# Designs tried in a protein design chat: VHH binders against Fibroin light chain (FIBL). Part 30

Target 1, 244 residues: Fibroin light chain (FIBL), of Bombyx mori (Silk moth) (p21828)
Amino acid sequence: SVTINQYSDNEIPRDIDDGKASSVISRAWDYVDDTDKSIAILNVQEILKDMASQGDYASQASAVAQTAGIIAHLSAGIPGDACAAANVINSYTDGVRSGNFAGFRQSLGPFFGHVGQNLNLINQLVINPGQLRYSVGPALGCAGGGRIYDFEAAWDAILASSDSSFLNEEYCIVKRLYNSRNSQSNNIAAYITAHLLPPVAQVFHQSAGSITDLLRGVGNGNDATGLVANAQRYIAQAASQVHV
Short names: E, the ipSAE of ESMFold2; O, the ipSAE of OpenDDE; V2, 0.75 times the mean of E and O plus 0.25 times the DockQ between their complexes.

## First folded at step 21 (VHH; framework vhh_nb_b201)

Design y5 (from w4 with A106E F107Y; at its last look DockQ between E and O 0.60; V2 from the best seeds 0.00; counts 0 for: pae E 2.1 > 2)
Fold by OpenDDE, look of step 21:
Structure y5 (fold): chain B 244 residues (1-244), chain A 120 residues (1-120)
Amino acid sequence: as target 1 above (244 residues)
Amino acid sequence: QVQLQESGGGLVQAGGSLRLSCAASGFTFSSNTMGWYRQAPGKEREFVALIYSGGYTYYADSVKGRFTISRDNAKNTVYLQMNSLKPEDTAVYYCAKWPNTEQGSEYDYWGQGTQVTVSS
């Protein structure tokens, strides 16, 4: 049993922890049962933990943001689809090819809507896990369920944006998830890919602190409703600053 | 069952204002991201604005600075204040609920829409 404390983002006392992103995400991952984790997901988890253990903020931010996204998608008993992620990926790669990012800009709203909603799902892991067991993940019902997109083109852009060795590792694992016959794996691949698109990654970079706080709150078994709102605030703010 | 009902549309002159409302039921309104889309004749449906459960907002570039999305959780209602309307804003406006993990949720939910016509 978990004691649920309700706090606003301004009322949550700071717990004495090691202040490490890696510790925060590790605790968050505990809400995902090991039986719900494929080998690939476990590999991703380890990569993200290692990433979070790095000294640079960019690595930590990426790890925290990805963790939040992945956990959210693993929260539902029945997988949804990745239509919003696929759309933002394809529109981005089209933008890269054509020089016209109008479609990409238009795709950001729907995508970040889901991102903000996913933050609520993470909180539900604490306050109402029983309901999640029988819930259906986010779905838009697009053709193919959002599992077909410009994967290689997207990752070319992602890998070109950073020299991080972790991204190379992620590429290998995410490619396996992409090619999997498992819909949940496909979804996770899409969302990881979307999270790592350079403009999107920037949004998460700017909001990583609030996401970390959210994951910390959840990891502590607290009702993190206020922290969700705070994370949504920074995401909305950062997303509004995307200019491509 | 999720229900969304839009209202407030109509005919307005360019430069005018309208306020759309969307009454929601059948789900936990306060914990869901809500928003607005629009679809003009012969065009694809496009995102207009969203408001997170926390009350923070995001807008499409085309409406930024002119439209304001808000919500009243006590009334389970989301609003779209549209100012400085342009002819290109003419469309059917749809209230939207982002999918969540509530039982029965399968896709983004839409209302029937409300027609907004902006004359030049």
Scores: ipSAE 0.880, ipTM 0.936, lowest interface PAE 0.5, mean pLDDT 90
Fold by ESMFold2, look of step 21:
Structure y5 (fold): chain B 244 residues (1-244), chain A 120 residues (1-120)
Amino acid sequence: as target 1 above (244 residues)
Amino acid sequence: QVQLQESGGGLVQAGGSLRLSCAASGFTFSSNTMGWYRQAPGKEREFVALIYSGGYTYYADSVKGRFTISRDNAKNTVYLQMNSLKPEDTAVYYCAKWPNTEQGSEYDYWGQGTQVTVSS
């Protein structure tokens, strides 16, 4: 569960964009439109647009957070690995089995480091778009490059946490990404899965408004340095309150 | 070429303090997430602390309240103030950067490390 620190700026976004998060997401996706995307990645993009068009905050928050992570992965010209995400997934599922979540809590630092840095990379789409094509994606190194994790146990937990029909459809498509021979697809599968783990999803639930502001700024072609800092603030605050 | 140079390690008694420094070059420091990891003998490298480009911080549970990460963007330097040191803090401490738009290998994300030894 997530606990908000009562002595910090903990104002939670009330409504992400009055049901308009879909247009914000669609605009942000335009910045990676010239990247080579698999059919499965295009299907995820469509699911996230549909989720963002729902009238409930939780669907919109989930769609915004996942979109930000995926765009960051697509913006790098040389795919990195998904080791931070895989470690979070494995540590969480190990915690569910054992009752000991110390490993999960320890795994959050590298992962939220990537999350916060992904926000910087997204801003670079505006201020240095050509440079990102030659950049190297995040790589922390591990066996299998982040492909070795308990996908089914993680999705059991994700699906148990929500009644959303979008999550059932998303599971099927993300499983295709997970089983792909393409490293970009595998990386995206791991990051989506990690984003949706129940305690991680609560961080994004609290950060979604600030991430939406960032995506809107980027989608409008604005340098969003201040919006990055604000999103990083919400993420750091919410991540510090994760206790499982 | 990315360079991360740690300093400030040494031998210290339990309960003591050390301040680590990391001088960074070869990338846009002010827009980059920075951090510290550590590796004890025979163990995997583990996360200690990070500081975002916006100055907001996040800590591993084992160091919260004892360690403080900070940055000086004018000097391209990140610091780790370590107080109330315990023998289990004994490790090689590595300055780290998260990936950015600048080209580099995964090996360029870590410094060479500085040894911290906390005696009982």
Scores: ipSAE 0.578, ipTM 0.830, lowest interface PAE 2.1, mean pLDDT 81
ESMFold2 (binder alone), look of step 21: mean pLDDT 82; pTM 0.834

Design y6 (from w4 with Y52S Y56S W98S; at its last look DockQ between E and O 0.02; V2 from the best seeds 0.00; counts 0 for: pae O 11.4 > 2, placed apart)
Fold by OpenDDE, look of step 21:
Structure y6 (fold): chain B 244 residues (1-244), chain A 120 residues (1-120)
Amino acid sequence: as target 1 above (244 residues)
Amino acid sequence: QVQLQESGGGLVQAGGSLRLSCAASGFTFSSNTMGWYRQAPGKEREFVALISSGGSTYYADSVKGRFTISRDNAKNTVYLQMNSLKPEDTAVYYCAKSPNTEQGSAFDYWGQGTQVTVSS
């Protein structure tokens, strides 16, 4: 389940910027040290910036959501695992094959719960960066750490859902991350893949505004605790409305 | 209203070929991923293949290399070329459409199906 901090909407800080998703994403990325970025991560970063620069909301939403997820994974000093992501991916591909999405529906709770937890890490980049080095990412402790899953089938479904050229580029990069020997890279690959699954993508589409606000707050160096809570609420609400 | 009408099924000998067609109407065909499923007697419906609006394809392992899914957007039709058919391919084949971009299901509408029977 998603841990939601209870904050009033009136307590949510607002920041002023140019209103562009690309700007928000760029500033958020600045809080991630370049030394913590592999070549693949840098490539993904650029792809997402370009994606965020598109005129359509779907592209912007996807870019923002992915950015938040990736940054969250890069925030913790010790990587967690990708069990929640792997589970939602495998259950989805099983659903596609069988027509039965019951398992997928059940996997959504844990996945978005972890997504919610990761949002807190993003805020910690601003309010407590020193402790992040010793922080541990979310983990469920599954076999293999969730680093092996039905990658190709998942991306076939992803690519089948959109004609975006960005997804083709992401596929290549995420595949490299998937096959890497770096656990953090593997985790990121899993979460990107999970994020892009059509039903999951819809959740992020619906909650993209709140995620954008969060990244905006962080990018501006403000305490985004209230924004985290807000994003958690929107994600939880959107997740509860998924019907497959 | 959404309509999917399958055709092209029939009886064929093992090793033979069939070409299924699915005529679609009632939605923006070119914007939707289309797919094929099949259901054998006493078995659950299983995925066969899908083709995206952009032409990307994915196949079940059981049919990979033998079946080919394609589409003609001008005719609002999706096809399934089935080669090297096996008795285990015997089933009712269903055409399916993906939901719009605002929905979370992989597929949300199915045709009535066409019977494919492969004899040994």
Scores: ipSAE 0.000, ipTM 0.250, lowest interface PAE 11.4, mean pLDDT 88
Fold by ESMFold2, look of step 21:
Structure y6 (fold): chain B 244 residues (1-244), chain A 120 residues (1-120)
Amino acid sequence: as target 1 above (244 residues)
Amino acid sequence: QVQLQESGGGLVQAGGSLRLSCAASGFTFSSNTMGWYRQAPGKEREFVALISSGGSTYYADSVKGRFTISRDNAKNTVYLQMNSLKPEDTAVYYCAKSPNTEQGSAFDYWGQGTQVTVSS
């Protein structure tokens, strides 16, 4: 007598989708091959899962948005760059120094447009995983490939604007990614930093429900094309309302 | 005040069908993602299906091809048509509401549940 199981020998069953943000991001992470995750990226994954387990919406929204950004970046077989993230970081930190946020406001449309288009890559993990291996991530072509930004000034602003205890731990890990000689680690550091800039985090605070739906659809093996479109729409709408 | 009221559960033989309903009130139904989850005794609650505000549907692997989620925005009701039921489908089935983008990121309100029992 044989019971057919949904997993092969030596596989450990996935976390179940219990409706909570933590299970949703955990299941989405399962679509990223472990060989694509450095130790530092695995540490970020664990912090985001813990953050998503908190009872407050802000922690959950932040964890979901960061997870989507990281997975999107890791999904292409050949990494792109982090130029959109570096640009928004530098525009923001320049604004903090000068009191003039006009450059930052101008950077938001391109950044969120880039974020929205990258959400399509997450869906490709499910519907075209073999072809995605040969895809090239977006590359805008800037000096340093997205490594050149004021990391410490950005994190000073991030930490000053939030009382979250998880951000202090995350800062330490993201700083290791930033200081790595691995370009993919550097890109992840830039994306996380950009997602956590206070006005950017506000956009994701307002759009996280749609991003959660997208990650849930992907994590459950669905073609999430409609959920990508929905998340893109909510992100664009929230981005149009940013006040700095 | 948000309310979700499930109905349509019961006892059914393996291979049979049931249709669950969830009547919703206290929020803008047409703007929310709705879902179904289930919980068997002694197990954690697990995802079954969701339907976005735009009508796109998504399913757990264990129910694909057998279950269909649908919604009727005029009646503020979400449905789960369950066909080819198996004893493994035995559980309390919960209707869930996704928050609007401003209020939360995960399903944050749950109905009371309706029992589905599939006999061998």
Scores: ipSAE 0.072, ipTM 0.549, lowest interface PAE 7.4, mean pLDDT 83
ESMFold2 (binder alone), look of step 21: mean pLDDT 85; pTM 0.857

## First folded at step 22 (VHH; framework vhh_nb_b201)

Design z1 (from w4 with S105D; at its last look DockQ between E and O 0.03; V2 from the best seeds 0.00; counts 0 for: pae E 15.3 > 2, placed apart)
Fold by OpenDDE, look of step 22:
Structure z1 (fold): chain B 244 residues (1-244), chain A 120 residues (1-120)
Amino acid sequence: as target 1 above (244 residues)
Amino acid sequence: QVQLQESGGGLVQAGGSLRLSCAASGFTFSSNTMGWYRQAPGKEREFVALIYSGGYTYYADSVKGRFTISRDNAKNTVYLQMNSLKPEDTAVYYCAKWPNTEQGDAFDYWGQGTQVTVSS
């Protein structure tokens, strides 16, 4: 059995400069070209920064985890379709309706594979930014580009899981992304939604400290290979403990 | 060009063991998440296991405690040790590389697969 310890507020890694998660997130976002950001994505960025500025660990953890995922997605040139995220969402909402979460559990593997791979991509922002920026993701075309999922049902579950006011703000922005006619925006919507599913959110809650360390390392312009490994460790451990 | 080549499949009796190998080339192996999928006749391809670049692993519930995924970065090879095999483990096993972006099947590249048959 794997013992997973939750981070306390005191265990949250501090930024070297100001000790704030929001600063770490801000620096990480600097790797994403503003010209490539839609207004909605910019709004998400601001929401996450504000979220990271909150005093509670849950908000900081969520902000850091989402930031890492979003930056990874935006770091590539042309993205593929967020099918793994959509599948996780659909299977979760189906589980909620039916009481059978077998499909959801099966969908976690592919999804967390991407999560771990995204951490590698974040590191590539430092060690090989040029190649990553102009990379083209595969377009293998899942149904609806991976955006065929019950958005409202998912967010009902998400909003029911937390009293955070930021989730309400995220709902509005993510809904705009979801309804947009832009694949990148749609992908981000799916990814955020997937991140916020209660069981998935728990995984990131357990790994947020290591993700913060990674983002800090990258923000400092350092090769973060070791930090990637560490974050992957916590994600893998936490994911293995998901019980639904 | 990315290449994945599986090997090690075969016929085995229930309770037996097999060790699959996947030789990878055409990309920086050490910085990529690798894994295994399988597809039984008439069924959809299903996730089996993954191993992060850092060496940490995650397994499907159906194989947890029986299968072990590992990697040798020096050899650009990922392995799947399968113990306590069951007839329901019969499938074509595919080596997979996670893409740098999400996609429909969750993988950018697949091998040709290797047949694993477990007899009762």
Scores: ipSAE 0.892, ipTM 0.948, lowest interface PAE 0.4, mean pLDDT 88
Fold by ESMFold2, look of step 22:
Structure z1 (fold): chain B 244 residues (1-244), chain A 120 residues (1-120)
Amino acid sequence: as target 1 above (244 residues)
Amino acid sequence: QVQLQESGGGLVQAGGSLRLSCAASGFTFSSNTMGWYRQAPGKEREFVALIYSGGYTYYADSVKGRFTISRDNAKNTVYLQMNSLKPEDTAVYYCAKWPNTEQGDAFDYWGQGTQVTVSS
């Protein structure tokens, strides 16, 4: 059987929020039926909402970027895989060990291409709500479907990059997702881990405004085609500036 | 403009086989995800199979092991080989192209569909 996450095409359009990241994130999470979420996914949702309610841009940007990736994955009726995320995680941790980041730089194009395809799925919540349960998440293909990567080395690097108390709590939650037997949980663990790798997090930090606009547009029931394209453009611009 | 044309449907006895084809034009086929969906009378459209540009395939549980999706990028064609057909496979089968913003496409594209009827 396939568990389908969907937005009903018979629901009344949602009210426009006041533009704060916490409100935007809360509206985006409404697309995911709470009965379809594991306890660990609910805990991720809680920490991202708390993070989005902080007054600093970095916390809000991180919460928005992670939320967009997770909602895209959960909105598809058929899950994609996490292979692009696993590739970028492994190539980054290999780079940290060896000092050679050429593999990591090569992994960025496929990863951000995958992110861009995920953003197209978010727009399906508005333009094709009756077909959301039949949509398919993007996939790169690899052994293990994206479960095979150096989780602990990646999180060592993530935690070393910041003193945020949210990252320490998030590590514990994401580790539970990583160790789950559920492939959806494993995919979300990989995507969160990849999003938080320091050079990747910088891309999302720079593009978070455009991602927020996308989530707000979708949350308000607006056709987000232009907002998807805008978010993809800002992500590509930020990704072109990655230095490691 | 994007064009998708399905063919190969028909009436088949249970246990038989069919191969569906979808000829595509109007976009860079080799860089796009392609899929097959189906709609039985009185039901919503449901996913059958997909193939990404990199060759990754994914199948609905109801068809796994019996159906095989493939693509020929030189011919701009995606195929669905359907073996061990059951009456429950009776539906209109649609070829689909997912949106690709690099090609300026913001929406899904669907063919007109081809009828598959499996008699018991």
Scores: ipSAE 0.005, ipTM 0.165, lowest interface PAE 15.3, mean pLDDT 77
ESMFold2 (binder alone), look of step 22: mean pLDDT 83; pTM 0.833

Design z2 (from w4 with Q103S; at its last look DockQ between E and O 0.47; V2 from the best seeds 0.70)
Fold by ESMFold2, look of step 22:
Structure z2 (fold): chain B 244 residues (1-244), chain A 120 residues (1-120)
Amino acid sequence: as target 1 above (244 residues)
Amino acid sequence: QVQLQESGGGLVQAGGSLRLSCAASGFTFSSNTMGWYRQAPGKEREFVALIYSGGYTYYADSVKGRFTISRDNAKNTVYLQMNSLKPEDTAVYYCAKWPNTESGSAFDYWGQGTQVTVSS
């Protein structure tokens, strides 16, 4: 077999259904058992559903991308770690303090590798739902399991880049996840925090339409292998253009 | 049991080329993100390239335009074509597998590595 590598120069962000992303998100959340959702996770789910019902693209894109990642983290039978996310967060905040973002750029490969692989996990909810209980969540391996990062510096940067009232509410909830004794909650806190860093959020802004298509396909009970590949394409293309 | 075996390393002059191979077994290769890391003496292991299950690729800034990652799902093999090699590319190169939901694979895996040495 032959693998074809494809790229799109200066690709325009894909449109998302205005206001309709909330129904796609709601159906996607139905694949996660309620026993896997803490009170804080339910609060995040509600905020993301409300963001997805807004008319602006940025709110819908953020809500869709975060939902996909959180569902992926909750679907594994044994939680992984947050090391790839923590590395992104720490290298970004170090870059803000030092003016040197080379470490941040290097951290993106492992992180987006996990992001793209998590999209395969979401497709497995349809193809092989019984087997997910045997799976183990993504883990890079590091001291502290990815719980050690500058949470407040990261959120200072996130909140400074946007005047969204949803981000202020989300900060309070994600801080509860960050301070939780539950490792899955900690992992989700790190993922959300890394996702919302301004240059990382740009990648998800550009890939959100394809992620929405994936979640819709899964919600309709269809094998979404082609939709996974398409979302991976947008992520790879957008990630290659990250500039701080 | 996940197994990754790198090959194709060696000594090459600056400006030359090498092709690395990684034979994989113990998981569903065609649905898995694969990649390469490298580690120079005394330095941390660093990301080089990845290829998603759908065949789309992402590269570290230092190798863009010079290295090409590819995969052959029929042979369970991932490749790294390295062109325009520089002394700075001297390192042990590791094949990498991102986690999947099958077989209980918990962590990113990498092999034992293959040495690439670029002389000036």
Scores: ipSAE 0.661, ipTM 0.861, lowest interface PAE 1.6, mean pLDDT 83
Fold by OpenDDE, look of step 22:
Structure z2 (fold): chain B 244 residues (1-244), chain A 120 residues (1-120)
Amino acid sequence: as target 1 above (244 residues)
Amino acid sequence: QVQLQESGGGLVQAGGSLRLSCAASGFTFSSNTMGWYRQAPGKEREFVALIYSGGYTYYADSVKGRFTISRDNAKNTVYLQMNSLKPEDTAVYYCAKWPNTESGSAFDYWGQGTQVTVSS
């Protein structure tokens, strides 16, 4: 028989924390060893923490969602190429220029597949951190290692979408990551950039609450399988509503 | 080693239905995002549908409302129910597993594919 497995929230113990997004993010970052972080990544971490400390929901949502994705990427021992992210970015900027977003829409599936999978990876940090850290998997390369996208055009669009000062700071550090000769840094840059594309950002805005819950659960050291499912639910739902 | 094996393809008339299956092994199926891609002759491989580990789904616009992706974790199998098939749906369909890291085609693994041909 065909089964869609949905996990009940009742199966997950309630997590106790101060309820602050910044605290949740800080605890989540503890799963990533500082020795494995470049200075630029550390700066990103700080920016996101500060962003999460803001009073507005948009900043908190963005910070939480980015944190989840970045932690997932950093949790893997060997980075691949951020091709899906690059494709989303490129197709979006092409859409902006041409008025045709068909390519962008097509690129969303692969990208959000990664988003959902990253949630699984976050959970693995709790249930099997060793295996995740040292996991070696094949990576399909792409042109430029995932950096073949119009970085400036993308960020023009991103910065035009919000007047947040944190985005300006994030631009600077992400640009550094983008220009680095480190694949992990490049991947993070691509992911953040893709994450902040206006239509994509909207998806994360709608799913930020569930992602926060997931990060909270993980931060408390709990198996968050049910929370992963819940976050995936909201992401899938929100992604399906993207209209460009 | 990750293995994906597609089945269920064939020739069908426009308006008809097919159900594809993908048997997976070599990884923890229940904790992975699965999906389907397709590649028509002379075209690039395109995303069709995905299903998260939680069972929630996302579809390409071209197949939304016609195709249904599902999974059976007990059988380590992902399915694609294709209804209201069109000639434009003719392609080799590939089962896909999303990687734990970003990769070129958004998935690490796919099967050999199964041919779906929709006649007008």
Scores: ipSAE 0.892, ipTM 0.949, lowest interface PAE 0.4, mean pLDDT 88
ESMFold2 (binder alone), look of step 22: mean pLDDT 82; pTM 0.830

Design z3 (from w4 with E102P Q103E; at its last look DockQ between E and O 0.50; V2 from the best seeds 0.70)
Fold by ESMFold2, look of step 22:
Structure z3 (fold): chain B 244 residues (1-244), chain A 120 residues (1-120)
Amino acid sequence: as target 1 above (244 residues)
Amino acid sequence: QVQLQESGGGLVQAGGSLRLSCAASGFTFSSNTMGWYRQAPGKEREFVALIYSGGYTYYADSVKGRFTISRDNAKNTVYLQMNSLKPEDTAVYYCAKWPNTPEGSAFDYWGQGTQVTVSS
């Protein structure tokens, strides 16, 4: 007589790539020299590494997506602005107050355009690193360069959507970036805040595995054009399903 | 130098179709995200559609199912096929390039626009 245990059939994976995503993003941070990072950015780097190694799947996904975007922003020779991110934040918080999310849904296109273009730039870090020093970071253009948004209302929504202690720590660090007089820090604060808005975070929950694959491929020195396309596919598919 | 030139606009009856084209030069088109925006008089410029370098697309809610964005990397051209046009689609349509690239300034690049007018 033989019995078959069913618990192995019902086990649910909880990690991106069996925990290897944390090592992939740690290597990705090596593309940016530490002398080009503020103390607050170094603290973000550490929190994202911890989220990727010890967080739930949602935290891991957010850490991977944020890492890719932050590295792309830091790799530009001249900082851009955060206007696409600020527009997402402003339109989301306006939607929460008014019940009308049409503005929020409209703000997502420009933002996901920048997200997807950052993936192309990640591939170029390995292929054409010398050319990126002449690049200028993304700049959509708006009053205040992306510094004008309701930071606290956005973070209230973020923290209400999850009981993760990592998000509470990230809030404190991102608030320092938000209050900084450094435009790079302000841009990263807006970018992180927009990524973590609940409807936006859902896009990255579905896309993070493909973004991890891209970062691994680039880290191994491979031309990752196919991996860029695959990550863009997941982002476009997930973004098209956003509901609020 | 980045250049974007739109064409294909005009006057059309409601329910009709138009195809917009945008000829691009001065950057590596095949590795760049492209898109379309539109602006009606007295209104903010609004997002219509984008297409990633890999060919995957994303649309504003107001145009889903009616508009199709596509690209031809051999001709450095992006297209917007607009079907089932409504008077609400009346606007100047702008071709756009996302800016986070090594080939130019950081600002989103906009063409000069092409007028689309949809009559009752």
Scores: ipSAE 0.638, ipTM 0.838, lowest interface PAE 1.6, mean pLDDT 82
Fold by OpenDDE, look of step 22:
Structure z3 (fold): chain B 244 residues (1-244), chain A 120 residues (1-120)
Amino acid sequence: as target 1 above (244 residues)
Amino acid sequence: QVQLQESGGGLVQAGGSLRLSCAASGFTFSSNTMGWYRQAPGKEREFVALIYSGGYTYYADSVKGRFTISRDNAKNTVYLQMNSLKPEDTAVYYCAKWPNTPEGSAFDYWGQGTQVTVSS
């Protein structure tokens, strides 16, 4: 088990206009066309908005961080395989079972590489949205296309880490995404699952403020290159402090 | 087309130092996360270090405190300064680029690699 630190909601920067994380998230989601969203994705969006509307920092932080990652996934024209996410999940569940988290620690680098890169992608939504939307990236396959991970074991750990009712709702939706016949949905399911692993969630909790700033900047249609760098800073720092 | 070219590998004694370079082209270097992987004989590829576009870094536990990753955006080059080298650091080192495909393979772009051999 991993201890997750609690933070004050005052650590999340307030928007000048309304000071609400939910508003920041809503604006970020506007960069993704509704026609491109499955019903399940729409449900995730609503859950995260509701989560962001809660008064506790943990809920707000999680919602903001997930939103950033998900919109990055949805912004790409062709999805790859969620290999890094799957590896993080599998190695974590193996660690829980065996008590050995060495594999999990090794898997964090590749995963957080994608996390940082996703922040760049978010910024591209402002700088060059057309290029991003139609970009074709490599999709190197992994075992099972990145869908072979112990979903139930992972979520058992996730749900055990928090009593948030939103996690229960999110479990149901993510399970639907996981079982879908759509690669993008599968990838998002893997990402969310990885995101919510207790030690990973801790990293995002520590970085939520900077991610909020980034999403705010992007939501305002501004080049957020500097904000990306700042968010990467906090992610790198927090990731380096993961101890399992 | 994305191209990555590693250099700087070689034979070095334990406790010695090497500096690897990776020349990148075919993409906007300054907005990409870069990193290094390595693969020893008979072992799986393993993550070594990454550097975000913002210049902030993350290291594998095995190299933390010994290796330093850096980048020069003007030269489209990423570096790996390796100090206090150990025999277990012997491997082919690969320069890596994270793709603009979210949650894809962590090793979607890489160079030909450069051999690093650390003798005891």
Scores: ipSAE 0.900, ipTM 0.953, lowest interface PAE 0.4, mean pLDDT 89
ESMFold2 (binder alone), look of step 22: mean pLDDT 82; pTM 0.831

